# Designs tried in a protein design chat: VH-VL binders against Large ribosomal subunit protein bL20c (rpl20). Part 6

Target 1, 123 residues: Large ribosomal subunit protein bL20c (rpl20), of Euglena gracilis (p07133)
Amino acid sequence: TRIKNNGISKKKRKRKISKMKGWVGGHSKLFRTGNQQLMKARHYAFYDRKKKKNLNKTLWITRINGGLKYYLTINEKYNIFVSFLRKTKTYVNKKLLSEINVRDSKSFSHLSKPIMKSTGINL
Key: E = the ipSAE of ESMFold2; O = the ipSAE of OpenDDE; V2 = 0.75 times the mean of E and O plus 0.25 times the DockQ between their complexes.

## First folded at step 2 (VH-VL)

Design r08 (framework fv_roconkibart)
Fold by ESMFold2-Fast, scan of step 2:
Structure r08 (fold): chain C 123 residues (1-123), chain A 117 residues (1-117), chain B 112 residues (1-112)
Amino acid sequence: as target 1 above (123 residues)
Amino acid sequence: QVQLVQSGAEVKKPGASVKVSCKASGYTFTDYYMNWMRQAPGQGLEWMGWINTETGEPTYADKFQGRVTFTLDTSISTAYMELSRLRSDDTAVYYCAREIYYGMDVWGQGTLVTVSS
Amino acid sequence: DVVMTQSPLSLPVTLGQPASISCRSSQSLVYSEGNTYLHWYLQKPGQSPQLLIYEVSNRDSGVPDRFSGSGSGTDFTLKISRVEAEDVGVYYCSQSTHYPLTFGQGTKLEIK
């Protein structure tokens, strides 16, 4: 039975390949490397799972110039802080700045709090 | 030379559908995936999906799933992108582009689709 | 989605001087076997985008050697050693390691 099925399958396969000549030409370009097939399969897996891994962005409410509120990422808060230090000619130990992890909101808030409070900025 | 030539500009009303064509020449059409992108006026590039030109299997970005359809006519080396239920924010230049090693090395000239009342 | 962040977004440069653009991804772009699918495109005014660099550092056919790409993991750089007038346009980084394919915001290079 299996032998009969194998014979039928071979004829059906040959017919399909012959009928789809245009689709056969180009196998080497589309499937030339295992990496291409695996990457497409990985994209499919991510799609099917309905899961996305995005950068975990923290939104913070910031009051600048007395009353206007802005939503800022941790990196944007850090950039404002660094720009402020530069603008005001505030002298800060380079070691202190290099120790701040721009993605560590606790470290940034803890280290910047005393400086910002003196200037009336609430990040 | 390798070239992708797209259909001309379209003006559509909200709720209508648009079908953009992309005709390939200078290479074996079925050797390369075809990607579709769009660019709203003054904005950056947005990926819509790709189609395997050998098998006809499309993959759509989630934002466009259910509204966009990618099809092929391999006898004339042409890919099609049909976008339905058009909204004003679908106004954009639509591009097809050939994929090689997961980068897009040849792009169509673009098709401006304007959706307005 | 993988977020691609470019810096600067506006890049005025003097003719003949070098220029560099940074691109950062929200997660690693390294695929198994070590391939990194990070690409750079240039869109000249009124034209379609064109491929400059594929897989981090490989120049596309016909791209001048003054263009070079570098980087790994999540941090990438496109460098132009000597900017020419024809280099004006918007530069985009893009990733194709993760679904969906995503692009950076674009960097507009202008001659000042």
Scores: ipSAE 0.009, ipTM 0.533, lowest interface PAE 7.7, mean pLDDT 74

Design r09 (from R3 with heavy chain D99S E100D Y102F G103L L104Y; framework fv_roconkibart)
Fold by ESMFold2-Fast, scan of step 2:
Structure r09 (fold): chain C 123 residues (1-123), chain A 118 residues (1-118), chain B 112 residues (1-112)
Amino acid sequence: as target 1 above (123 residues)
Amino acid sequence: QVQLVQSGAEVKKPGASVKVSCKASGYTFTDYYMNWMRQAPGQGLEWMGWINTETGEPTYADKFQGRVTFTLDTSISTAYMELSRLRSDDTAVYYCARSDYFLYFDYWGQGTLVTVSS
Amino acid sequence: DVVMTQSPLSLPVTLGQPASISCRSSQSLVYSEGNTYLHWYLQKPGQSPQLLIYEVSNRDSGVPDRFSGSGSGTDFTLKISRVEAEDVGVYYCSQSTHYPLTFGQGTKLEIK
């Protein structure tokens, strides 16, 4: 219920790549916690998505392979689609992608749905 | 085109170390984990661990902890696996393969045969 | 560690006939969100392994529809509706629900 006016745009986390030349080994505490590390990585991914949901006013549910449900904004849905196209080596006409109004759900669904269906993602 | 290219075959004596490289191309190197597997002649696959290519943090399977080291050179999109104190039963084909955190491997390197013999 | 058991280990098949491979895990592979991280790989002679099916039933890009995966919990099956010559090789199931990631011992499919 508390209302906070925040006019300052918060830049979402983006890590600068450091030169990792010659990095050697991991901490010995990971030796006993491999299962926990995997669970934590998946948990943090889920946590980050849930946290981002609370920061965005427009939320949409999507189903990604395996039955996972995510609450995504239109921008996040578009970014996942673009990342998926890169991951699967699918090339889409960049002119068509640039013409999508990311706030226009009809245009996005019209252009992305046939490709998503052929690649196994349920939107 | 996504491609993982590994260094060539190695022949080592027991007690030596070997370092295998895996050069990635066709995608953003830091978007995916790099995994290492091995396969002894006529045997099945064994997972050795993975490395987070964005942070450089490795995770080693318990069997290899203390003998294996995963490193990166992100400026050339290359991952390295160094295995020390080699034994004859380390003779195997070593593979790199990319994954996200769900750990299924959509692209594999061609493999590097490491032979350990006296 | 989670033990993955495949059967049969050797699978001679006549061209055009169906084939099926079983994979059982020593523990449930269902993750807390309901997903099941069971995957199938094919290693053709002299080649690196290639992904066939991920998360039980999803075909990887370019994998023919004659391949299908099914199962739940601890019991999984890979089916080939009609075997082709190019399907020869060793099939592996793998789990990534529990650390460390483990593979089955492999099933060698050969044309008879």
Scores: ipSAE 0.007, ipTM 0.540, lowest interface PAE 9.3, mean pLDDT 71

Design r10 (framework fv_roconkibart)
Fold by ESMFold2-Fast, scan of step 2:
Structure r10 (fold): chain C 123 residues (1-123), chain A 119 residues (1-119), chain B 112 residues (1-112)
Amino acid sequence: as target 1 above (123 residues)
Amino acid sequence: QVQLVQSGAEVKKPGASVKVSCKASGYTFTDYYMNWMRQAPGQGLEWMGWINTETGEPTYADKFQGRVTFTLDTSISTAYMELSRLRSDDTAVYYCARGGYEFWSFDYWGQGTLVTVSS
Amino acid sequence: DVVMTQSPLSLPVTLGQPASISCRSSQSLVYSEGNTYLHWYLQKPGQSPQLLIYEVSNRDSGVPDRFSGSGSGTDFTLKISRVEAEDVGVYYCSQSTHYPLTFGQGTKLEIK
């Protein structure tokens, strides 16, 4: 039974994340295959990135793999983290996420590293 | 077998326009984006833009905005690239290439169309 | 625009020896969903470019396992474990994470 309730919770969370990131067209071809839907979503994301290029954005300094420093926008950092959480099926307190200082790479690193370590699963 | 077949070589004078075609076969035309690239003699590759084959919506690289137009004829699975107000530095081999889902990479390319711009 | 820098630009290699090509991007290529949209293409003399490796390390269908890609963020490498005559051509890295899509300047691999 516990398994049943956990399944429902995951479905609700996944649906919310998909809606936030998903592109939804209002045209009659909504019944098309997954390939076309993915292409539409990617196109929208690409177009959104082009729009962002026309606006001055603050870059956030972070460290990824091998200790190299990368300059990411706040949205890019957040999306990478959210994607990681979804991929690893990790439950995280929303309050904890909202308290992350997006301009402080150390705070984000400290919060995300325990989650990354805990997802080391032998399958 | 997936194939992209482009129109033949063109020689144009400065100020003219050129229209290159790319006919697709071996797959469902509207399932993949069509991309356009060019390569000047002895130089590297440059992305010009893409077109959504389902909707006909094009996206152009800033360098070509205002001079290039991407169009489709879905009934014959053909994409077109028209470049106007040609200059000598537009001399290049122009390529169409299929891209468009999951990987966003160009998995099949046309054979290329040489466009020479000279007086 | 994201600048892609390859090194070396010219790579003479003896048949059967390994070869390595570096590609560096001016910005991180990691995107939403954790995917890294870095790809490698080979253009053989007189031919259209062909896809070798997509998303850093995945070989396209039919590409021999002597080709391997690795890297993360801004630093990427293409390795050929044992160069064969058919590997001659110009290798390009490309990114599709940021608009506009960009290519490296190319690395010409030649048999010496």
Scores: ipSAE 0.008, ipTM 0.544, lowest interface PAE 8.2, mean pLDDT 71

Design r11 (framework fv_roconkibart)
Fold by ESMFold2-Fast, scan of step 2:
Parts: C-alpha cells; structure tokens; sequence
Structure r11 (fold): chain C 123 residues (1-123), chain A 120 residues (1-120), chain B 112 residues (1-112)
C-alpha cells in the first residue's frame, strides 16, 4: 500500500543520511568527499548533459558561477567547492571547513574567499 | 505518513490551460525535487521535468518547454504543474513524484495521479 | 535521448512459474563513478507506479525477494522467481544516468 511505500522511502533516505554521517564522522579527512560528493557530481553531469557540451574544468567552474546559479542551493555550492578542492589537490585546514555554515551563503562566501582567490574559482 | 496528494480530474477544451496541484505531507518538502510525469491512455510513462523545491527553479523536458510551468507554494508544501495550449493528445494521467537531491533519482513516492481529458 | 527498449511487451505467465523481462538501453547507463542508474517500477491496474528495484539490483524496502534485478552497461533483466497474483501489472525500466530521464515502453504481466 501507499503507507508501506512511504515507510520504505523514509528508511531509504535515513540509510543514505546515516551512511554519509558515518563516512564523514569515521574518518579524519580535510575534504568532504564521500557519497554526498558522488551524488553532487552526478547532479551536475545531468544538467551538463542537457546543454550537450563537453566541459573542461575552467568552463565547468565558470558555468557554475554564471549558468547554474539559480539551480544551486547553499549545500550544492559547498559540495561543488569541496569537490573542486579535492580535484585540484588544494589543502584546506579542518578548522576552516568546520566553520563554514552551509545554510548561510554569506558566511560561506566570507570564509571561502581567500581560497577562491588563490584557485581562481568563484561560486 | 509520507504522501503526495494530487488535485482532482479535469476536463478541458483544446486551447485551454490546466493547473494540477500536488500536496506533500509527512516529510521535509524542500529536501526533495518534485518531478512531473504523464501517461497517455494505453501508453507508457513520460518524464516532463522537475522543480527544485528549495530554490523554486524548474527544469523542463525539451518536448514541454514553452507550454509547461512548474511552481511552488512552500507555505503549504504544494507543487503545481500548469500546461497551456492544450491539444487532444495531452489527454493523460499526470503524476507527481519525489526524488532525493543527492540520490539515484529513483521515484520512491508518487501521487495518485490526475486525469486530464482534452475534448471538444 | 536514451531509448529504453523492453521485451517482451506482453507476458502471460502461469501462477507459480518464473517470469523474466529484458531492458536494453541505447547508451551505457554506467555513470563515471561506477554506479548504474537503472530502476524498475511496477504499475498495478488503476494505481500509480511504485518502485521495485533501484540501481540495477537493490530491492526497495518491502519488495519480496522473489524479485531480482541484474545486468550491466546496456543490458538488464528483471526476474520473478515464482509469479503470484499480486504481481499483475505493467513493469517499466527507467534510467536516470542521462538527461532527460526516460522509461521503457512497459511490459504487461498477466496471469494465463
């Protein structure tokens, strides 16, 4: 029935969230990479496929700033930023990452600006 | 319980527009994309697009671009699909279904469907 | 668009016997991270579709173990080890690897 289907969906979501928390909490890493980043990469690939363009790293970053701004939540911007740091091997200290408030775009922008200046990326 | 409840059946004339609602309950509305699909009589399922419930930004499948509009009223956890310039071949059952932002985009919860009949 | 092709489109089955549905995609459904975003849905008569299997082989919660999914790349199979009366309906494969999301034509399973 619908009730059973609803229960199944809640359980599935709970598993995914718990897995992400366990992955992040179980390891002392400088970057948040786990399942959340893989899901994020797939989300952008989906949108990019719609545009039918091969996107190099520079165009991908520029497109995020210009082409995807209305599709991105604060969490999505954070995940793109973290993914970019991982791919470019950019060192980010754990204190900076823990201080970024993904629910507050102004806070995220302020704390990430020094790194964005050095890498040439803007979200 | 987690549910998506859609508005009732509609009968429209060619050239008119129809607006279908989909009210979510039992979960955080803004944690999921809301998708719209349709199924013509005796035919399979067709994806029409989705809307980001946190930002309100819609994405439309190319076939429907220019005729369909997805909107939200987050204060009542409701998504809307408006299809304009109706033709007889728009007769179909229209469904809403959710997908998780960070997931596999499988449709785990569906509305009950809304029959839209376009008849002269 | 990725075309999803199901076979057969009509599947009469005797109660208690096995059933098998094939699904082929016009492009590989393997995402760059290695995941394959192929899903199976069941639409019972007069009802909305419901999720059966996600990402090729994972049963949604509450789905009986007589249902199993397998496959890779472009060739996928849904198997029912022993068909029961409640399994009647139209089965759809669907992909979410490529934009736009697409569905197969549907396979109608009927008891003969």
Amino acid sequence: as target 1 above (123 residues)
Amino acid sequence: QVQLVQSGAEVKKPGASVKVSCKASGYTFTDYYMNWMRQAPGQGLEWMGWINTETGEPTYADKFQGRVTFTLDTSISTAYMELSRLRSDDTAVYYCARTEYWGDYAFDIWGQGTLVTVSS
Amino acid sequence: DVVMTQSPLSLPVTLGQPASISCRSSQSLVYSEGNTYLHWYLQKPGQSPQLLIYEVSNRDSGVPDRFSGSGSGTDFTLKISRVEAEDVGVYYCSQSTHYPLTFGQGTKLEIK
Scores: ipSAE 0.005, ipTM 0.549, lowest interface PAE 11.5, mean pLDDT 72

Design r12 (framework fv_roconkibart)
Fold by ESMFold2-Fast, scan of step 2:
Structure r12 (fold): chain C 123 residues (1-123), chain A 121 residues (1-121), chain B 112 residues (1-112)
Amino acid sequence: as target 1 above (123 residues)
Amino acid sequence: QVQLVQSGAEVKKPGASVKVSCKASGYTFTDYYMNWMRQAPGQGLEWMGWINTETGEPTYADKFQGRVTFTLDTSISTAYMELSRLRSDDTAVYYCARGEYYDILTGFDYWGQGTLVTVSS
Amino acid sequence: DVVMTQSPLSLPVTLGQPASISCRSSQSLVYSEGNTYLHWYLQKPGQSPQLLIYEVSNRDSGVPDRFSGSGSGTDFTLKISRVEAEDVGVYYCSQSTHYPLTFGQGTKLEIK
């Protein structure tokens, strides 16, 4: 007996969407986009965990909620960005996110600035 | 039908390099990350890393950093794993496996048949 | 690295009887969003591993319903309600919540 059948990836994708239809209601289209954001956030967190082990931590100045200054590590800065990205359901094309070099803090900051400004964060 | 077909068995001397191929068919190659694992004789599975098939960017497990290189040829839907400075303890079956990155949260749903690499003096 | 510990390492089972395999992680596998990335694989003799269960309890397409997964946090179980001859092989749990991806040491299921 075969445990796996052909077309499993497409069947899994359909099952995931179908399984969540009742929970998400009429948001099947938004669910697909949100699920991609979740996968991207997970991938970047995964990458950051690896990067954190091997690289010196860099402290950044961040303004949150009315100009309070905080000194954050790269991981803390990234976690804030990811949290706001997911909270606001910002629709960012997966190609755009995949073009970010997470190791390059300047590239990350450049892309994150529009979202952070809209959520009250300023660097 | 989804299929991952790997290159044939290799026998190498210590200090040599080996390059294993993994040819994908039956799906859009760039929609899935390609993962690499190995299994020494009689031992368990060990993750070596993955490669983003859309961008070509590899990520290596720390143990293999500096000795392994993941590359792609998207025109023929093929991923490659090259391991250099081979030692006898690199003798293992090497596997490629497909992993979803963007659309579904799941494990490795398709695996290659495996490539036995034997390193002996 | 997250250490995955399976028990038992060897599981002889009489045909038609139930079987249970435990998997424990050295730290929680719950992701911040509430998802738990714990998967089960089966490697039959001479074959590549194949996915059985993904994200704790979801059966992969084509996997018989006699297989079920459960658990939370750091403690997970794979159950086979009635073992068949085709179920012989080595079972591995794996986590993909934390870098690097890690596997348990494997549980060899044999028919006695």
Scores: ipSAE 0.005, ipTM 0.540, lowest interface PAE 11.1, mean pLDDT 71

Design r13 (from R3 with heavy chain D99H Y102F G103D L104S F105L; framework fv_roconkibart)
Fold by ESMFold2-Fast, scan of step 2:
Structure r13 (fold): chain C 123 residues (1-123), chain A 118 residues (1-118), chain B 112 residues (1-112)
Amino acid sequence: as target 1 above (123 residues)
Amino acid sequence: QVQLVQSGAEVKKPGASVKVSCKASGYTFTDYYMNWMRQAPGQGLEWMGWINTETGEPTYADKFQGRVTFTLDTSISTAYMELSRLRSDDTAVYYCARHEYFDSLDYWGQGTLVTVSS
Amino acid sequence: DVVMTQSPLSLPVTLGQPASISCRSSQSLVYSEGNTYLHWYLQKPGQSPQLLIYEVSNRDSGVPDRFSGSGSGTDFTLKISRVEAEDVGVYYCSQSTHYPLTFGQGTKLEIK
């Protein structure tokens, strides 16, 4: 028996050869377009891997304005905080926020506390 | 806290090869791609390529494909750039820089001057 | 390759006065999904470049609020509301939307 999905593998190999043909004779549009897509796919694969690695599946109870209770993951609490910062037009750098480990709730709490005190949100 | 420390200046003859190192500290080395750039005297910045620090897979800019090699030593959080068949127009300051989560180069090494002369 | 064109290339400014740098790309820098990967770097004399602004308008950590970025598509601007002595250096715009990553020629900001 041969490998399942042989048709997909053959198509990918054929397209890969076609893209490589653009390398021969210099800079071709096909090769450049393929390389650009590969680079961006690698960039987004890195994004996805970092996101998955930092994702916390633990459900935590929290209170939001109005006294309502919700069960949120640490990632969801982070997303609410980031959304709130955008709404208030604060210039908290994305880089700083991306450096917060979703598993490090103490750092998140210290960072968010001064801002959320003024809005009645407690994460 | 986050630092990228590069190897010292090099003087090479045309036709030789040079290998520049970039040692990372203060973060998890494999979480970020590493980019390589150069800057010829009085000129702007030129991108050479990047390397995936988790997989070791490099991507080279077309101009450097076949002459440059990016490698890693993950055990010491170090990236390497080797440029072969050196010419006088390869004289430049070479930089490594970390590729940030939001698609910018957030930390740069101090630069390594490579001089190619007969 | 995407060509990044900066203007002016030389910018003498009096301390405390505003400064503005233009950056134009030969192609739109909007990536699929709406992100615009246009960044600004500052290279102070004798130093390596440092990130100043990423994705058009976001200040990097520790960058003073006197720096602001704006623009869309192919036309971008970096503004300094009040120039200080520490702002001297060469400013570069850069794009990472299209392969290969490219930089502008640089704008040298000098105090008059």
Scores: ipSAE 0.006, ipTM 0.525, lowest interface PAE 11.7, mean pLDDT 72

Design t01 (framework fv_temelimab; at its last look DockQ between E and O 0.02; V2 from the best seeds 0.00; counts 0 for: pae E 11.9 > 2, grease 18.91 > 18.9, SAP .498 > .496, placed apart)
Fold by OpenDDE, look of step 3:
Structure t01 (fold): chain C 123 residues (1-123), chain A 117 residues (1-117), chain B 106 residues (1-106)
Amino acid sequence: as target 1 above (123 residues)
Amino acid sequence: QVQLVQSGAEVKKPGSSVKVSCKASGGTFSSYAMHWVRQAPGQGLEWIGAIIPIFGTAAYNQKFKGRATITADKSTSTAYMELSSLRSEDTAVYYCARGLYEYFDYWGQGTLVTVSS
Amino acid sequence: QIQLTQSPSSLSASVGDRVTITCSASSSISYMYWYQQKPGKAPKAWIYDASSLESGVPSRFSGSGSGTDYTLTISSLQPEDFATYYCQQYDSYPYTFGGGTKVEIK
């Protein structure tokens, strides 16, 4: 007995079309055109998720480095900070540190100073 | 024990320059900041600047910016403070002091710099 | 620049007396330090982080404070305690010292 795939195909098509809502012109109305855009969109979404993580990391580092300006050195301070963290095997969440610095710089200082001190003196 | 030994007393004329040395022993030199603080006779303490030898960069009190130069030689564990265009007001005991982004835990014995015509 | 004002600038006390020195900052600080200096000698680290005693400092010394107001207290003054005490902040550049408090023999 031959099984017709019409119903399944229609359902699949409908699902894709629903994802094309809001697109301009034929991209929302024409399946072929819209499907091409959908494929691209999915690719970009995947890569952008990865990029977003990297961008956030960069942002956090920038913020932390800004917070570290409390210290005497004129040079970039983040590399020193990271070096000290590595030496002391101190694991600190960069996101959390960056947020603390932004929201409460004094608290950031309280957290960062002991780390810098410990790494510099004891190890 | 960490020891900071400074160069001897200096007598200079106005307009001249003085260079004071501070040799560190008994501890790590490169990772600590070496600060310079002066004290005029009968007066309080005044921060001049500091250097972290490992980076070779120095920070200065704006009051001394342009006249003070702080350097460090990692090979000899010696820090230097040079003050140019000396004035009578620069007459003071100059101290080097070690720190690490906090209080100064060790101090040199001080170097008296007298500026007189 | 953060200004540190010490009070008093000088005081006379006797052996056994309780002595209190204050240091007021022009703005809120988190890290206050105290130094002891005797005539003709370099300052010595005395109290760090407002209340922690440096190695070798007698227990009769104590430090307290937060924000803009800090104090150094000697519970019972001893002959070796006659000196000048300085407060210092390390919160902001440039680093600054108080004017000092000279503790003299009454």
Scores: ipSAE 0.017, ipTM 0.642, lowest interface PAE 6.5, mean pLDDT 88
Fold by ESMFold2-Fast, scan of step 2:
Structure t01 (fold): chain C 123 residues (1-123), chain A 117 residues (1-117), chain B 106 residues (1-106)
Amino acid sequence: as target 1 above (123 residues)
Amino acid sequence: QVQLVQSGAEVKKPGSSVKVSCKASGGTFSSYAMHWVRQAPGQGLEWIGAIIPIFGTAAYNQKFKGRATITADKSTSTAYMELSSLRSEDTAVYYCARGLYEYFDYWGQGTLVTVSS
Amino acid sequence: QIQLTQSPSSLSASVGDRVTITCSASSSISYMYWYQQKPGKAPKAWIYDASSLESGVPSRFSGSGSGTDYTLTISSLQPEDFATYYCQQYDSYPYTFGGGTKVEIK
């Protein structure tokens, strides 16, 4: 039943190879990956805008590699936190973070444990 | 491929507690919030709470504060939800779901918890 | 707490029909999210950020809306589309879902 048209068989083979390449790459999977990157960029842009606003300017003492102490504002702590989220490709929305009240000293100390471990900062 | 696999069905007496597990595979466990959502038979979806595994801290729906405890084990890529002081109204399918910012992009298959005397 | 009201609660439709489901929020929100749930199965992410289709969702589906009113539309209903659809928000704590719209065979 393959006898009628030899040209069609070659055309079909080329289309089959192209389709296999597309399937291996996965249009849906590739597209979804792109969409996730766009969504990630949107939230990081929002985090960047929020850090530029006047937040409550409470000074806290923090330590970094070797036990050195620095005085950080709430904005500076937020910047470190947001930078860590971007570096680790963490996909958590800002309002969920607000529910655990990252701006409070108590909550921020708890949340900053991964940062301390990853960067050598002791809070 | 991302998959969330939950523990099996449970039958519990009123006043007891239940702990449901959700094992994640594919993707990075610590990069996402893990949420718990329940659905009573024939009813809609209700959010219980979420944990951010990288921080080890959880947020809860006010309705479940004091009864629900959500935890995560990064070494096994597993999230847990424990619900105490069970009542008949807690009979539901409990789902874990991965949070991609404001929405849930992957869901576990669900765990039926039946509370009956 | 933002309440989401879906309309209708259920509808009966035939293959090939155009179906529109609405979700109204008690206050203005930035985005709406939609899930498809078939009987006995977990919900599946379907539409995010009001109008973006999740990977694998057929192009006959679309989402639209802003402020308090959002819609999910199916341009030509297929047999595999019979399911319950839920809207969801997180513009304000806590996460809330609509009551669901069951799309069933006429």
Scores: ipSAE 0.013, ipTM 0.605, lowest interface PAE 8.0, mean pLDDT 75
Fold by ESMFold2, look of step 3:
Structure t01 (fold): chain C 123 residues (1-123), chain A 117 residues (1-117), chain B 106 residues (1-106)
Amino acid sequence: as target 1 above (123 residues)
Amino acid sequence: QVQLVQSGAEVKKPGSSVKVSCKASGGTFSSYAMHWVRQAPGQGLEWIGAIIPIFGTAAYNQKFKGRATITADKSTSTAYMELSSLRSEDTAVYYCARGLYEYFDYWGQGTLVTVSS
Amino acid sequence: QIQLTQSPSSLSASVGDRVTITCSASSSISYMYWYQQKPGKAPKAWIYDASSLESGVPSRFSGSGSGTDYTLTISSLQPEDFATYYCQQYDSYPYTFGGGTKVEIK
């Protein structure tokens, strides 16, 4: 039974492979080219966001939710501010933060480490 | 467009202090490190220290610790560097520079501080 | 402290020449940064992340290297490229600069 269907399955598989080769050949090259274009576009977008002014604004908009940045300058108290940074993944200078924490104060270092981890800013 | 404008040139006596200002405009101030770098006449660049205004804490090159004080005023987007107990070898152009990730993308015009003996 | 040794300290070259500047670190660093400075002016960011050009930097500039050895190359020197170039590390405090390489007209 399986043997009797075997001949037809082989032909269907060969025709399916041929159609998939034509589809895959044309569509696969289109898909590969499309994926390559997408990867290049994402690379350019990342690279552009890393440049000067445009990178800075793009990173801030991407990291800050709901325009909450405007209220950061009103709420200067440290505890409120760092809690807010933790939730929003705000862009920061990772190496400078780590060095300041180690060199300036043990107390500040202990308070800031959990916040830095939650924002992904530890080196 | 970020712009850093520093206070004007100063002439000081040995043993006195100087406070240089750096006003930022055209971008976010509070979350970027502001660095201070100096350049003695005809010489290279030397990092003094930096502050991240959001955290209000500063880091210093040990060479200047005890003499340099770096502060920031977020309400005016202005960073300050004060250097005390001035010596003739402190004669230099003092730059503020903004940190973008790991390098200094914008620099102030420089402030010449001359310490005459 | 990480020391950066630039070589050469100065060089004399003609327009059109290929110029190579090296910067060697006393210990392995993650990235090298380069600045261009003209007399009487502040340094300008030139190359970041070892090989990425700042906006407005001509494509004749390139950077490469990893670990302790880094280079800045100008493939065809132009009149506006005569300046002093500094390398800089950001791996630890104090952040340090190389001694500079002055590129002069022959």
Scores: ipSAE 0.005, ipTM 0.516, lowest interface PAE 11.9, mean pLDDT 69
ESMFold2 (binder alone), look of step 3: mean pLDDT 90; pTM 0.922

